# VH-VL binders against q9umr5: the designs that were tried, part 453

Target 1, 268 residues: q9umr5
Amino acid sequence: SYKPVIVVHGLFDSSYSFRHLLEYINETHPGTVVTVLDLFDGRESLRPLWEQVQGFREAVVPIMAKAPQGVHLICYSQGGLVCRALLSVMDDHNVDSFISLSSPQMGQYGDTDYLKWLFPTSMRSNLYRICYSPWGQEFSICNYWHDPHHDDLYLNASSFLALINGERDHPNATVWRKNFLRVGHLVLIGGPDDGVITPWQSSFFGFYDANETVLEMEEQLVYLRDSFGLKTLLARGAIVRCPMAGISHTAWHSNRTLYETCIEPWLS
Below, E stands for the ipSAE of ESMFold2; O stands for the ipSAE of OpenDDE; V2 stands for 0.75 times the mean of E and O plus 0.25 times the DockQ between their complexes.

## First folded at step 22 (VH-VL)

Design pq11 (framework fv_nofazinlimab; at its last look DockQ between E and O 0.90; V2 from the best seeds 0.88)
Fold by ESMFold2, look of step 22:
Structure pq11 (fold): chain C 268 residues (1-268), chain A 122 residues (1-122), chain B 112 residues (1-112)
Amino acid sequence: as target 1 above (268 residues)
Amino acid sequence: QVQLVQSGAEVKKPGSSVKVSCKASGGTFSDYAISWVRQAPGQGLEYLGYIIPIFGAARYNQKFKGRVTITADKSTSTAYMELSSLRSEDTAVYYCARGNYDSTGYEPFDYWGQGTMVTVSS
Amino acid sequence: DVVMTQSPLSLPVTLGQPASISCRSSQSLVYSDGNTYLYWFQQRPGQSPRRLIYKVSNRDSGVPDRFSGSGSGTDFTLKISRVEAEDVGVYYCMQGTKWPFTFGQGTKLEIK
């Protein structure tokens, strides 16, 4: 019998967006209990990420309690940040595979045609001004906005990403690292043709330096300091990187080849 | 010069709704917090909520328990505040305000509208 | 909610004399970025409010230097070194550290 699967959606998203993924799981792993969490849909996905984490935590507790052998998480886009925070704040999670489906794990700095109504390209250089304020931090986009040209503001003003990355000291940092390290596998999925996640390597914990040169995960301070456990996980062989070209941001959960290559093997 | 011009005074019955507009001119609109604050006669200021138009989303003071809706139209540089299920206690002057940026970051309430009197009586 | 408490609520002052208004918050207003999001507003009779001071002690442009702000943590003060006739009105503090952002009750300044 397959472990239950919990699906967490992204920005401006809803549970319906995952209908094809549900079909793939049902077809390849019959009998798998799949729950797509129907919380913070549409514009509610712009609420502060800590509010979303609290709500999703309450929803996953009974599912995990009924599955003592473990569960899997499939977390798309912004949802991957919600899930990573869940793994940190829950001392009782039993997640085997955390599948991060094109998530901005090291943050976001840019916009594309898909989100132009939200992130016009001419504004990315100025968005730090509202985002790194208490007024901006009340919105999820600002919770993971990471302007490489204002890293000092990011490190001090981020109410979410800088904390779950262990980039700023806080009293729970040691406990959150311990909790996160209880995950069995971290499966990182993304690709160069995503068109929304910027840089797309954020899905693999890569990010820009001050010159907008992408530094890979192993070159990031959060990795080198092992701030929340990435170095430890990699040393255990628990990090799986599954890049795939040719997939746009809205197509990750509706591509059969992506599912079979990157997701299915981890849904034990 | 930035100016915020609000819609005119309204007289309403209990149980109805009111929608106040706030049009910005003389500056950019979409990447600022546009806030709504009210002041009952002889009373202090209450923060209702705010919108950042580029996100198309607002934060609401829970005190108003879902009776407040704040929206923005970026194409017309206009923010709106709608208050539903009106009570006599909602009689107040309603202000919109916009922040600004300086060397220390984002600062709220630099520019204020002229205020809109909403009277709720039977 | 963070409660903002002003004192005094009524402040009669002789023209040319100093005035001092206290504002206390129910919790620290220091944000994670090290800034303290404490603001002072003036509302002259019949007018919209006007921001005077941002982030504790920074005077807005066009605000006379007789206005000064100070304080830290939970205790803040607005001072007027020499009250002028134009200073009549109600003064509000506001915190912008924790949503919902909140105002003090106001301090009505009057000339004796």
Scores: ipSAE 0.837, ipTM 0.924, lowest interface PAE 0.8, mean pLDDT 91
Fold by OpenDDE, look of step 22:
Order: C-alpha cells, then sequence, then structure tokens
Structure pq11 (fold): chain C 268 residues (1-268), chain A 122 residues (1-122), chain B 112 residues (1-112)
C-alpha cells in the first residue's frame, strides 16, 4: 500500500484547489489516502504562521500516528513554509517526502502581477517599515517578507522565517535542525514563469543579495552554516530540485506533466 | 497634516450592531495599521484590534470573542469597526488611530480620530 | 496577556512641582529587534488620547521637553519636571511588544 499523503494549501487558498492533484494521485497511486487539510483557508491564511503551524500540527499528528510507515507532505506556496516549520518543531514526525510546491522557502520580496494587487510598487519598497514591527509580524505575509535592502531589520524583527532558517540565534535552533533532518527527501519545485514567488529561485532557497542579484542555495549563509540542515541534506542526497518552466503559480497543483515529473516519483 | 475623521455618535439597542467609520486624509493609508481603541465612561483605554489595509486583514483582541469586525476600503481611505451583539457594557467612545514612520521604524498611534460615542441602551 | 500596572492611579500635584508616574509590565517588553515598545499617552479632559512618548524615551514632536520617559525591561517611568495647568488629564502606558497590546489603568493627574 502507498503511504498517506497530506496536502497543505497556500495563501488565500483552500482544499478545492487540489481537486486535480487528488485525481492524479488516485489514478497513479490507487488506494492512497490523501488528506487535504482544510485549515486557515482564504483570508485566514493571513494569520501568523506560527499559529498556523500549531493548527496544522494538531491535524497531522493523528494522521502520522495511524501511518507508522510514514507519510508524504505536499505543501503549496505559503504552505511550504508552514510545513518546513512543522517539521522543525516536531521531534517525532515520520515524513518520508516533503514536497515543497512553489514555496517561498527563502522568503518573498516580489513585485509581480499577483502581488501588485496587494502590494503596489511604491508600497513594496516601504513594506519593511510595517512588516518588521510587532504589528506587521502578526500577519503571515510579513512572517516571510525578506527585504534584501534591510537585512538587519529582517534578521532582528522576522519572527518566523529568520528563526526557522536559523539566521537569528534562538534556543531551539539545534533541536529544530535535528527534527527537520528527519525528513527522507526534500523535493523543491518551482520555476521561472511562476509570476508570484519573487524571486522564483526562492523555491530553491535562492534569494537576492543587497544588489538584488539572485544567489543560489549553495551561496546562502543558511546553507554554508548548515543552520537548519540544508547542507547536510544535500550531502546525503536527500534534496531534489525540480525546476519547470511554463507553469504559473496557480497551476502547480493542477499540471499533469508537473505531477508526473516532479511529484509522482516521490509518492511511492 | 494627517487627519482621521470618524462617523457620528450612535445610539443602539442591545443585541444590535454598530459600524463606525474612520476616514483618513493627508497621507498614505494602505501600508499603515489602523487601530481601534475604546473607552467606557470614566474608564481606561481598551485595544479592540487593528487592520493593515494593504493586507486586507485584521487582528482582534480575543476578549471580544468574534464580535468585532474591522475592515478597510483602500479606495476611500476609510476603515470600519463593526461591533455586533451589543451590550450595555459596550457603551463607550470608540477611537481609531493611525501610526507613522521615521528613520527608526514604524510607530503606531501618532494620529487619533476625534472619537465616536456609542450608547447601548434599551 | 501582558498586564500593565500603573502607579499611582491618582496624582495630585502642585503647580510647578515635578510629577512621576510608574508603569510596570508583567513580562519583559523587549522585542526581538532589541527595541522596547512602551508608549505613553496623555488624554486631556474631553479630548482624544495623544501620544507623548514612543519606545520608552522618544518624545513626539510638539511634546514639551519637561516630559521624559525612561525605564527598561518591565519598569518604566514618565516624568514631568514642572507640572503646568495644561498637564491635567489621564496618562496611560501601553505595550506594543506582544499581542494583544494592552494599556495601563491610567493615572489621573490633578492640580492641588
Amino acid sequence: as target 1 above (268 residues)
Amino acid sequence: QVQLVQSGAEVKKPGSSVKVSCKASGGTFSDYAISWVRQAPGQGLEYLGYIIPIFGAARYNQKFKGRVTITADKSTSTAYMELSSLRSEDTAVYYCARGNYDSTGYEPFDYWGQGTMVTVSS
Amino acid sequence: DVVMTQSPLSLPVTLGQPASISCRSSQSLVYSDGNTYLYWFQQRPGQSPRRLIYKVSNRDSGVPDRFSGSGSGTDFTLKISRVEAEDVGVYYCMQGTKWPFTFGQGTKLEIK
């Protein structure tokens, strides 16, 4: 039998978005128990990410307990950050494959058409002012806002991303790293035509430097310092990078080719 | 230069709802937090919640158990606070406030509305 | 929730004399960024509150220099070097470090 699959949705999303994914899994892996967690849907996805982590933890614990052989996680967009944090705080998770589906794993600093609705260009450049404050950090978007021009503010004020990345020292850094390293495989999926994740390389732990030049995962301090286990995972062959062009952000969970190429191989 | 103008006084029956508006002018709106604070007669200040309009989301003091709804219309630079299932103890002056920023960061409550008296009586 | 405790609650002062208001928090107000988000507000009779101090000791524009804020961690103080008639009102401390943000009970300053 196939291991259960747990699906976590993204920002302003719901379980309905994954109807195609469910179909694909059912066709290719019949009998798979797939649970799309219906938590923090829609506007509720703007709640603090740590709050979301706790909610999702409560939902996945029973599922994991019933699956001693392990489970797979498919986490989309913002959900990928939630899942990474989840795996960091859970010392007893049994996740085989963690599939990060177009997630801003290294943060967001974008000016895309999708975000322009929320963040006009003029406001994007100033978002650090409110995001890196107690008021801003009560919203998920600010929890992974990563302004490359205000790295000091990010490092000191980010209450989520900087912590799960181990970029800011905290008492749980060692334990979180240990917990995260329990994952069998980390499957990173994303692509240049995403249009939302900015830069799109964030899905692969790439990100801007102070000049907005995109650096790859291996050039990031979190990798070099192995602050949460990326270097260790890579060394043991546990990281899979699956870039794909021609896929918009809202299509990652519905594209058959993407599923067959990047997701299906890790559900067995 | 920034000004917050609130809607007029309200008289409501218990069990009904009230919606107070707060219109901002003279500055930006979307990227600042609009806070709502109330003050019962002769009492102190109580934080109800706040909204960041650019996100279209608010944080609420759980003390109110879901009775408070804060919204914002970016097109009109107006924030709203709705309180449902009104009780006599909800009688208070309701204030909106907006922050500002300087070189050191964001600071809320720099600008205050004039307050809106809401009276709940049978 | 963080409890903010002010003392005294009533403060009668003679004109020209100094005044001091204490605010204590139930836990440290130091945020991850190293800042302490402690605020002082003044509310004159019949008026909206007015921010006097932000982040413990920063005086807002237009606030007379006779007002000063100090403190750290859990203990904070607002001082008025020479009380004037226009200083009559209620003063509140507020913490903005941990949600929900909370106010002190208020201190009513009156002239003897």
Scores: ipSAE 0.922, ipTM 0.964, lowest interface PAE 0.5, mean pLDDT 95
ESMFold2 (binder alone), look of step 22: mean pLDDT 90; pTM 0.927

Design pq12 (framework fv_nofazinlimab; at its last look DockQ between E and O 0.89; V2 from the best seeds 0.87)
Fold by ESMFold2, look of step 22:
Structure pq12 (fold): chain C 268 residues (1-268), chain A 122 residues (1-122), chain B 112 residues (1-112)
Amino acid sequence: as target 1 above (268 residues)
Amino acid sequence: QVQLVQSGAEVKKPGSSVKVSCKASGGTFSDYAISWVRQAPGQGLEYLGYIIPIFGAARYNQKFKGRVTITADKSTSTAYMELSSLRSEDTAVYYCARGSYDSTGYEPFDYWGQGTMVTVSS
Amino acid sequence: DVVMTQSPLSLPVTLGQPASISCRSSQSLVYSDGNTYLYWFQQRPGQSPRRLIYKVSNRDSGVPDRFSGSGSGTDFTLKISRVEAEDVGVYYCMQGTQWPFTFGQGTKLEIK
């Protein structure tokens, strides 16, 4: 009698990537209804994040309606940003555990070997120029691109991340914060050997200052101002931080030790 | 100086498809928006969509009901626009265009191709 | 979609005299970053369009200073202080604030 689990994938990803995670859940929690949402696969994962949030919202409504006792979310990479936006925009979500699996929660400033097939020219210092424009904001990676050397452009041009973080004032800020705070637990998972999320501490709401020194969650203005509820959740004991070394970005959902340590305890 | 050179004129039957190429010479285009715009005879400009080649993904004007496909080949610096299920009202000059960067950021439509006439007739 | 409305659609002007073209949008073109993504293009007879003015008032390289752009919010103007023979053509405004980005209908400038 376990709560249903909803899985949301990341950039250039599909539901097949989660076959091992499904296997682990079936072994430890037999009878759990697990739905891996098969939306915005592959190149469709580059569509604007607000379009993805709308599509995933439509998919989760019937699942949540059939489970009045609550559901769990496991949201991987870019999918963790989609899920956090869902928790803010849904007045009636019943999510108990939100499990954020190596997600760039404070943004991405990556010039990594994994992304070189996307950015073969070491483009991180220059990508702000198109990302912080209406043309760039029509693509998901620009929706959470966070150039620490152009924070003013980020704050004003981001159509997604600056809004869901409450870094820019907007009419829905109070309602979104209240909705997000209805989550039972926020489980943050990531690690230094991820190789894609940059800085990897973004998965724990850490990020670079202007000198590319990582400031931890509790040093971030969004935490100190409690812009979307992080300080409140931490004070409730609702934030779980589960870092694990030795796991590359594509292996988070296929590592049994990670599952047993960081995920399994939260799938009540 | 960047030049955009498009493929030659095409005459097509209704219901068929056309694929127009746009090759950048003397420069790069991978981190710019490469836009496609058309102009029917005696009419104004109409925005079809654009691609940012480094992402390998495009945005489309829904007016065209999913009939437009925009792609790019980074290795040849060439963008493509394919229009399917052609109708006589698709007769137009089709332009590609690339943006530029300045001190204020990204700006669209700095460089234009010469245009490709596509004629759809029975 | 944001509708861009130009006036006049036809503009006969005496050589050496000023010209003014209006462009109105169905909603504000001010983006969250404070920029106004309003552009002007010139299409001379038989040629491809060219960018003339970007972000309301910034002249492109090689554009004569007799061209100026102005406006805010939903109302924009392109002015030519002294029309020359080479200015004959069609002028388009375009908004780049909200996808799909849209053009005005065009204003055909002719010498009387």
Scores: ipSAE 0.812, ipTM 0.913, lowest interface PAE 0.9, mean pLDDT 91
Fold by OpenDDE, look of step 22:
Structure pq12 (fold): chain C 268 residues (1-268), chain A 122 residues (1-122), chain B 112 residues (1-112)
Amino acid sequence: as target 1 above (268 residues)
Amino acid sequence: QVQLVQSGAEVKKPGSSVKVSCKASGGTFSDYAISWVRQAPGQGLEYLGYIIPIFGAARYNQKFKGRVTITADKSTSTAYMELSSLRSEDTAVYYCARGSYDSTGYEPFDYWGQGTMVTVSS
Amino acid sequence: DVVMTQSPLSLPVTLGQPASISCRSSQSLVYSDGNTYLYWFQQRPGQSPRRLIYKVSNRDSGVPDRFSGSGSGTDFTLKISRVEAEDVGVYYCMQGTQWPFTFGQGTKLEIK
């Protein structure tokens, strides 16, 4: 039988968004038990990410317990960060494939049409002021806001991304790394036409330097220092990068070609 | 230059709801946290919650067990605080406050509204 | 929740004399960025609160230099070097390090 699949949604999202994905999985892997977690939907997805991690942990623990052979995680957009953190804090998870579906794994510094309704262009450059404060860090968006022009503030004030990345020293860094490395495969999915994740390479742990030049995963300090296990995972052949063009952010979970190419191979 | 103007005093029955408004003027609105604090007669200050309008989301003091709803209308630069299932102990002056930015970052409570007296009585 | 404890709760002072208010937190108020988000507020009779001090020791604009804040970790102090009649009111400390943000009980300053 196929391993159970757990799906975690993204910002302002819900389980309904994954109806096509469910169909694809049922068609190609009949009998697969798929659970789309209906937690922190809509506006509730703006709650602190650590709170979300705790909630999702409570939901996945029973599922994992019933699946001794392991489970697969499909985590979309913001959900990908939640899942990475989840795997970092769980010392007994049994995740075979962690599929990060267009997630801002290295953070967000976006200026896209999708986010413009939230962040006018003039405010994007100034979002660091509120985000890197105790008041701002109570919202999920600020938890992975990564301003390349204010790296000191990011490193010191980010209460989520900087910690799960091991970019700031903390007592749990070693243990979190150990836990995360329990994953069988890390499948990174994203693409240049996403229109939301900014830069889109963030889905592959690429990100801006101080000049807003995009550097790849292997150039990032988190990789070079193996702060949470990326270098180790790559070395063991456990990282899969699946870029795809022509897919908008809201279509990653509904595109059949994407599913067949980037998701399906890792559900067996 | 920044001014917060709150709505007028309210008298409510137990079990009803009250919605207080806070209109900001003299600056931008969306990227500042609007905090709500109340003060019962002769008592101290109590933090209810705050909203960051640009996010369209608020944080609430769980002490109120979901009775508080904070919203913001960016088009009118107005924040709202609604308190439901009113009790006599909810009788208080309710304040809104806004932060500001300096060279070191965000600082809250730089500007205060004049307060809104809410009286809950049978 | 972080508990903020002020002392004294009542502070009678003679005009021209100094005053000191203590604020203690149940846990460290040092945030991840190294800042300590401890605030002092003044509330004169019949008025809205007014921020006097932010981040332990920074005076707001318009606040007389006779007001000063100090402290670290869990122990903080607001001092008034020479109390004036206009200083009558209630003073509150507040922590903004951990949600929910919390106030002290308040200290009522009165003239003897």
Scores: ipSAE 0.928, ipTM 0.968, lowest interface PAE 0.5, mean pLDDT 95
ESMFold2 (binder alone), look of step 22: mean pLDDT 91; pTM 0.934

Design pq13 (framework fv_nofazinlimab; at its last read DockQ between E and O 0.80; V2 from the best seeds 0.87)
Fold by OpenDDE, fold request of step 23:
Structure pq13 (fold): chain C 268 residues (1-268), chain A 122 residues (1-122), chain B 112 residues (1-112)
Amino acid sequence: as target 1 above (268 residues)
Amino acid sequence: QVQLVQSGAEVKKPGSSVKVSCKASGGTFSDYAISWVRQAPGQGLEYLGYIIPIFGAARYNQKFKGRVTITADKSTSTAYMELSSLRSEDTAVYYCARGSYDSSGYEPFDYWGQGTMVTVSS
Amino acid sequence: DVVMTQSPLSLPVTLGQPASISCRSSQSLVYSDGNTYLYWFQQRPGQSPRRLIYKVSNRDSGVPDRFSGSGSGTDFTLKISRVEAEDVGVYYCMQGTKWPFTFGQGTKLEIK
């Protein structure tokens, strides 16, 4: 039998968005128990990510307990960060494949069309002002806002991303790294035509430097320092990078070709 | 220059709802947190919650167990606080307040509304 | 929730004399960024509150220099060097470090 699949949605998302994914999984892996977690849907997805992590943890623990052979996680967009944090805080998770589906794993810094309704163009450069405050950090968007021009504020005020990345020292860094390294495979999916994740390389742990030049994963301090296990995972062949062009952000979970190429191979 | 003008006093029956408005003028609206605080007669200040309009979401003090709803209309630069299932103990002056930015970052409660008295009585 | 405890709750003061209000938090108010989000508010009779001090010791514009804030960690103090008649009112401390943000009970300053 196939391992259960747990799906975690993204910002302003719901289980309905994954109807095609469910169909694909059912067709290609009949009998797979797929659970799309309907937690923190819609506007509730703006709640602090740690709160979401706790909620999702409560939901996945029973599923994992019933699947001693392991489970697969498909985590879309913001959900990918939730899942990474989840795997960091859980010392007993049994996740085989962690599929990060177009997630801003290294943070977000952009005012794409998807976010323009939230942020005017001028806000990209100024969002740090509210986000890197206690008031801002109570919202998920700010929890992974990564302003490359205000790295000091990010490192010190980010209550989520900087911590799970191990970019800021904290007492749980070693343990979280250990926990995260329990994952069998980290499947990173994203692409240049995403239009939302900015930069799109963030889905592969790439990100801007101070000059907004995109550096790849291997150039990131979190990798170089192996702060949460990326270097270790890569060394043991546990990281899979699956870039795909021609896919918009809202299509990652509904594109058949993407599914067959990047997701399906890891649902065994 | 920034002013917060709240709606007028309300008298409500227990079990009903009240919605107080807070209109901001003299500056931008969306990129500031609007906080709601109440003060029962002769009592201290109590933080109800706040909204950051650009995010379209609010944070609530769980003490109110979901009875508080804070919304914002960016087109009118107006924030709203709705309190449902009113009780006598909800009788209070309700204040809205807005923050500001300085060289050190965001600071809340720089500007205050005049307050809205809400009386809950049978 | 972080509990903010003010003392005293009632503060009768002679005009021209100094006043001091203490505010203690149940946990450290130092945020991850190193700032301490402790605020002081003044509420004169019949008026809306106004912010006097932000982040422990920063006076807002228009606040007389006779007001000063100090402290660190869990212990904070608002001082008025020379109390004036216009200083009558209730003073509140507030923490903005951990949600839900919470106020102290208030200290009622009166003239003897």
Scores: ipSAE 0.939, ipTM 0.973, lowest interface PAE 0.5, mean pLDDT 95
Fold by ESMFold2, fold request of step 23:
Structure pq13 (fold): chain C 268 residues (1-268), chain A 122 residues (1-122), chain B 112 residues (1-112)
Amino acid sequence: as target 1 above (268 residues)
Amino acid sequence: QVQLVQSGAEVKKPGSSVKVSCKASGGTFSDYAISWVRQAPGQGLEYLGYIIPIFGAARYNQKFKGRVTITADKSTSTAYMELSSLRSEDTAVYYCARGSYDSSGYEPFDYWGQGTMVTVSS
Amino acid sequence: DVVMTQSPLSLPVTLGQPASISCRSSQSLVYSDGNTYLYWFQQRPGQSPRRLIYKVSNRDSGVPDRFSGSGSGTDFTLKISRVEAEDVGVYYCMQGTKWPFTFGQGTKLEIK
């Protein structure tokens, strides 16, 4: 029998967005219990990420308790950051596959024309000014905004991403790393035609240096210092990278070829 | 140079709602926190919540138990605060305020509206 | 919620004399970035509030140098070195470190 699957949605999203993914799982893994968490829908997804982590934690505890042999997580966009934080703060999670669908794992620094109201074209160079303040940190976008030209402000003002990455010292860093390392597999999914995640390589723990040149995961300080376990996971053979071109941000959970190639093999 | 102009005074009955507007001029609007505070007669200041219009999202003080809704219209540079299920205790002057940026970053409450008196009586 | 406690709540002062207003927070106002998000506002009779001091000690433009702010951690002070007639009003401290951001009760400054 198949491990239960828990699905965590992204920004401005709801459980309905995953109807095609649910269909694919039912077709290839009949009898799998799939729960799409119906929390922080729509504009509620802009609430502070730690509030979302708390709410999702409360929802996943009973599911994990009923499945002592393990569960899988499929986490889309901003939801991938919620899930990574869950894995850090839960000392008793039993997640086998953590599947990250085009998530801004190393942060976001950009805009697109079709999401003008979310990431306006003229604002990315100045957004740090409000994001790296207590007023901005009350919104999820600012919790993972990562301005490569103001890395010092990011490191000190981020209430979320700099902490779960182990980029700023805190008393729980060792425990969070230990908890995260209990995952069986980390499955990273994304691609160059996403159009929203900027740089798209953030979905693979890549990110800009100060010249806006993308450094890949193995070149990142968080990897080199193994601050939350990426180097350890890679050495175990537990990281799966599954890039796919031709998929826009809103289509990751509704593309059958992507599901069959990148998701299905990990839903044991 | 930046100016916030609020809608006029309102007299309301208990149980109704009120919507106060705050129109900004003389600068950009969307990337600032637009805050709402109130002051009951003879009382201090009380923070209701704020919106950052570029995100289209607001934070609310839980003291108001979901009775406050804060929105913004970027095309008109106008923020709105709606308070529902009005009680006599909600009689107050309601202010909007906008922050500003300096060399150290964002600073709140640099510009204030003129205030809107809302009177709730039976 | 972070509780902001001002003292005194009523402050009668003779013209030309100094005034001092205390503000204490129930927890440290130092944020992870090292900044202390403590603000002072003045509300003259019949007017909207006006920001005087931001981040503990920085005077806003147009605020006379007889106003000064100081303090750290949980204890903060607004001082007026020589009170003028135009200083009559209510003074509020506010913390902006932890949501919901909160005001002190206010200190009403009056001329004796």
Scores: ipSAE 0.868, ipTM 0.935, lowest interface PAE 0.7, mean pLDDT 92
ESMFold2, look of step 22: ipSAE 0.843; ipTM 0.925
ESMFold2 (binder alone), look of step 22: mean pLDDT 91; pTM 0.931
OpenDDE, look of step 22: ipSAE 0.929; ipTM 0.969
ESMFold2, fold request of step 23: ipSAE 0.852, 0.858; ipTM 0.926, 0.929
ESMFold2 (binder alone), fold request of step 23: mean pLDDT 92, 91, 92; pTM 0.936, 0.932, 0.937
OpenDDE, fold request of step 23: ipSAE 0.937, 0.936; ipTM 0.972, 0.972
ESMFold2, last read: ipSAE 0.836, 0.852, 0.850; ipTM 0.917, 0.928, 0.925
ESMFold2 (binder alone), last read: mean pLDDT 92, 92, 92; pTM 0.936, 0.936, 0.936
OpenDDE, last read: ipSAE 0.936, 0.937, 0.937; ipTM 0.972, 0.972, 0.972

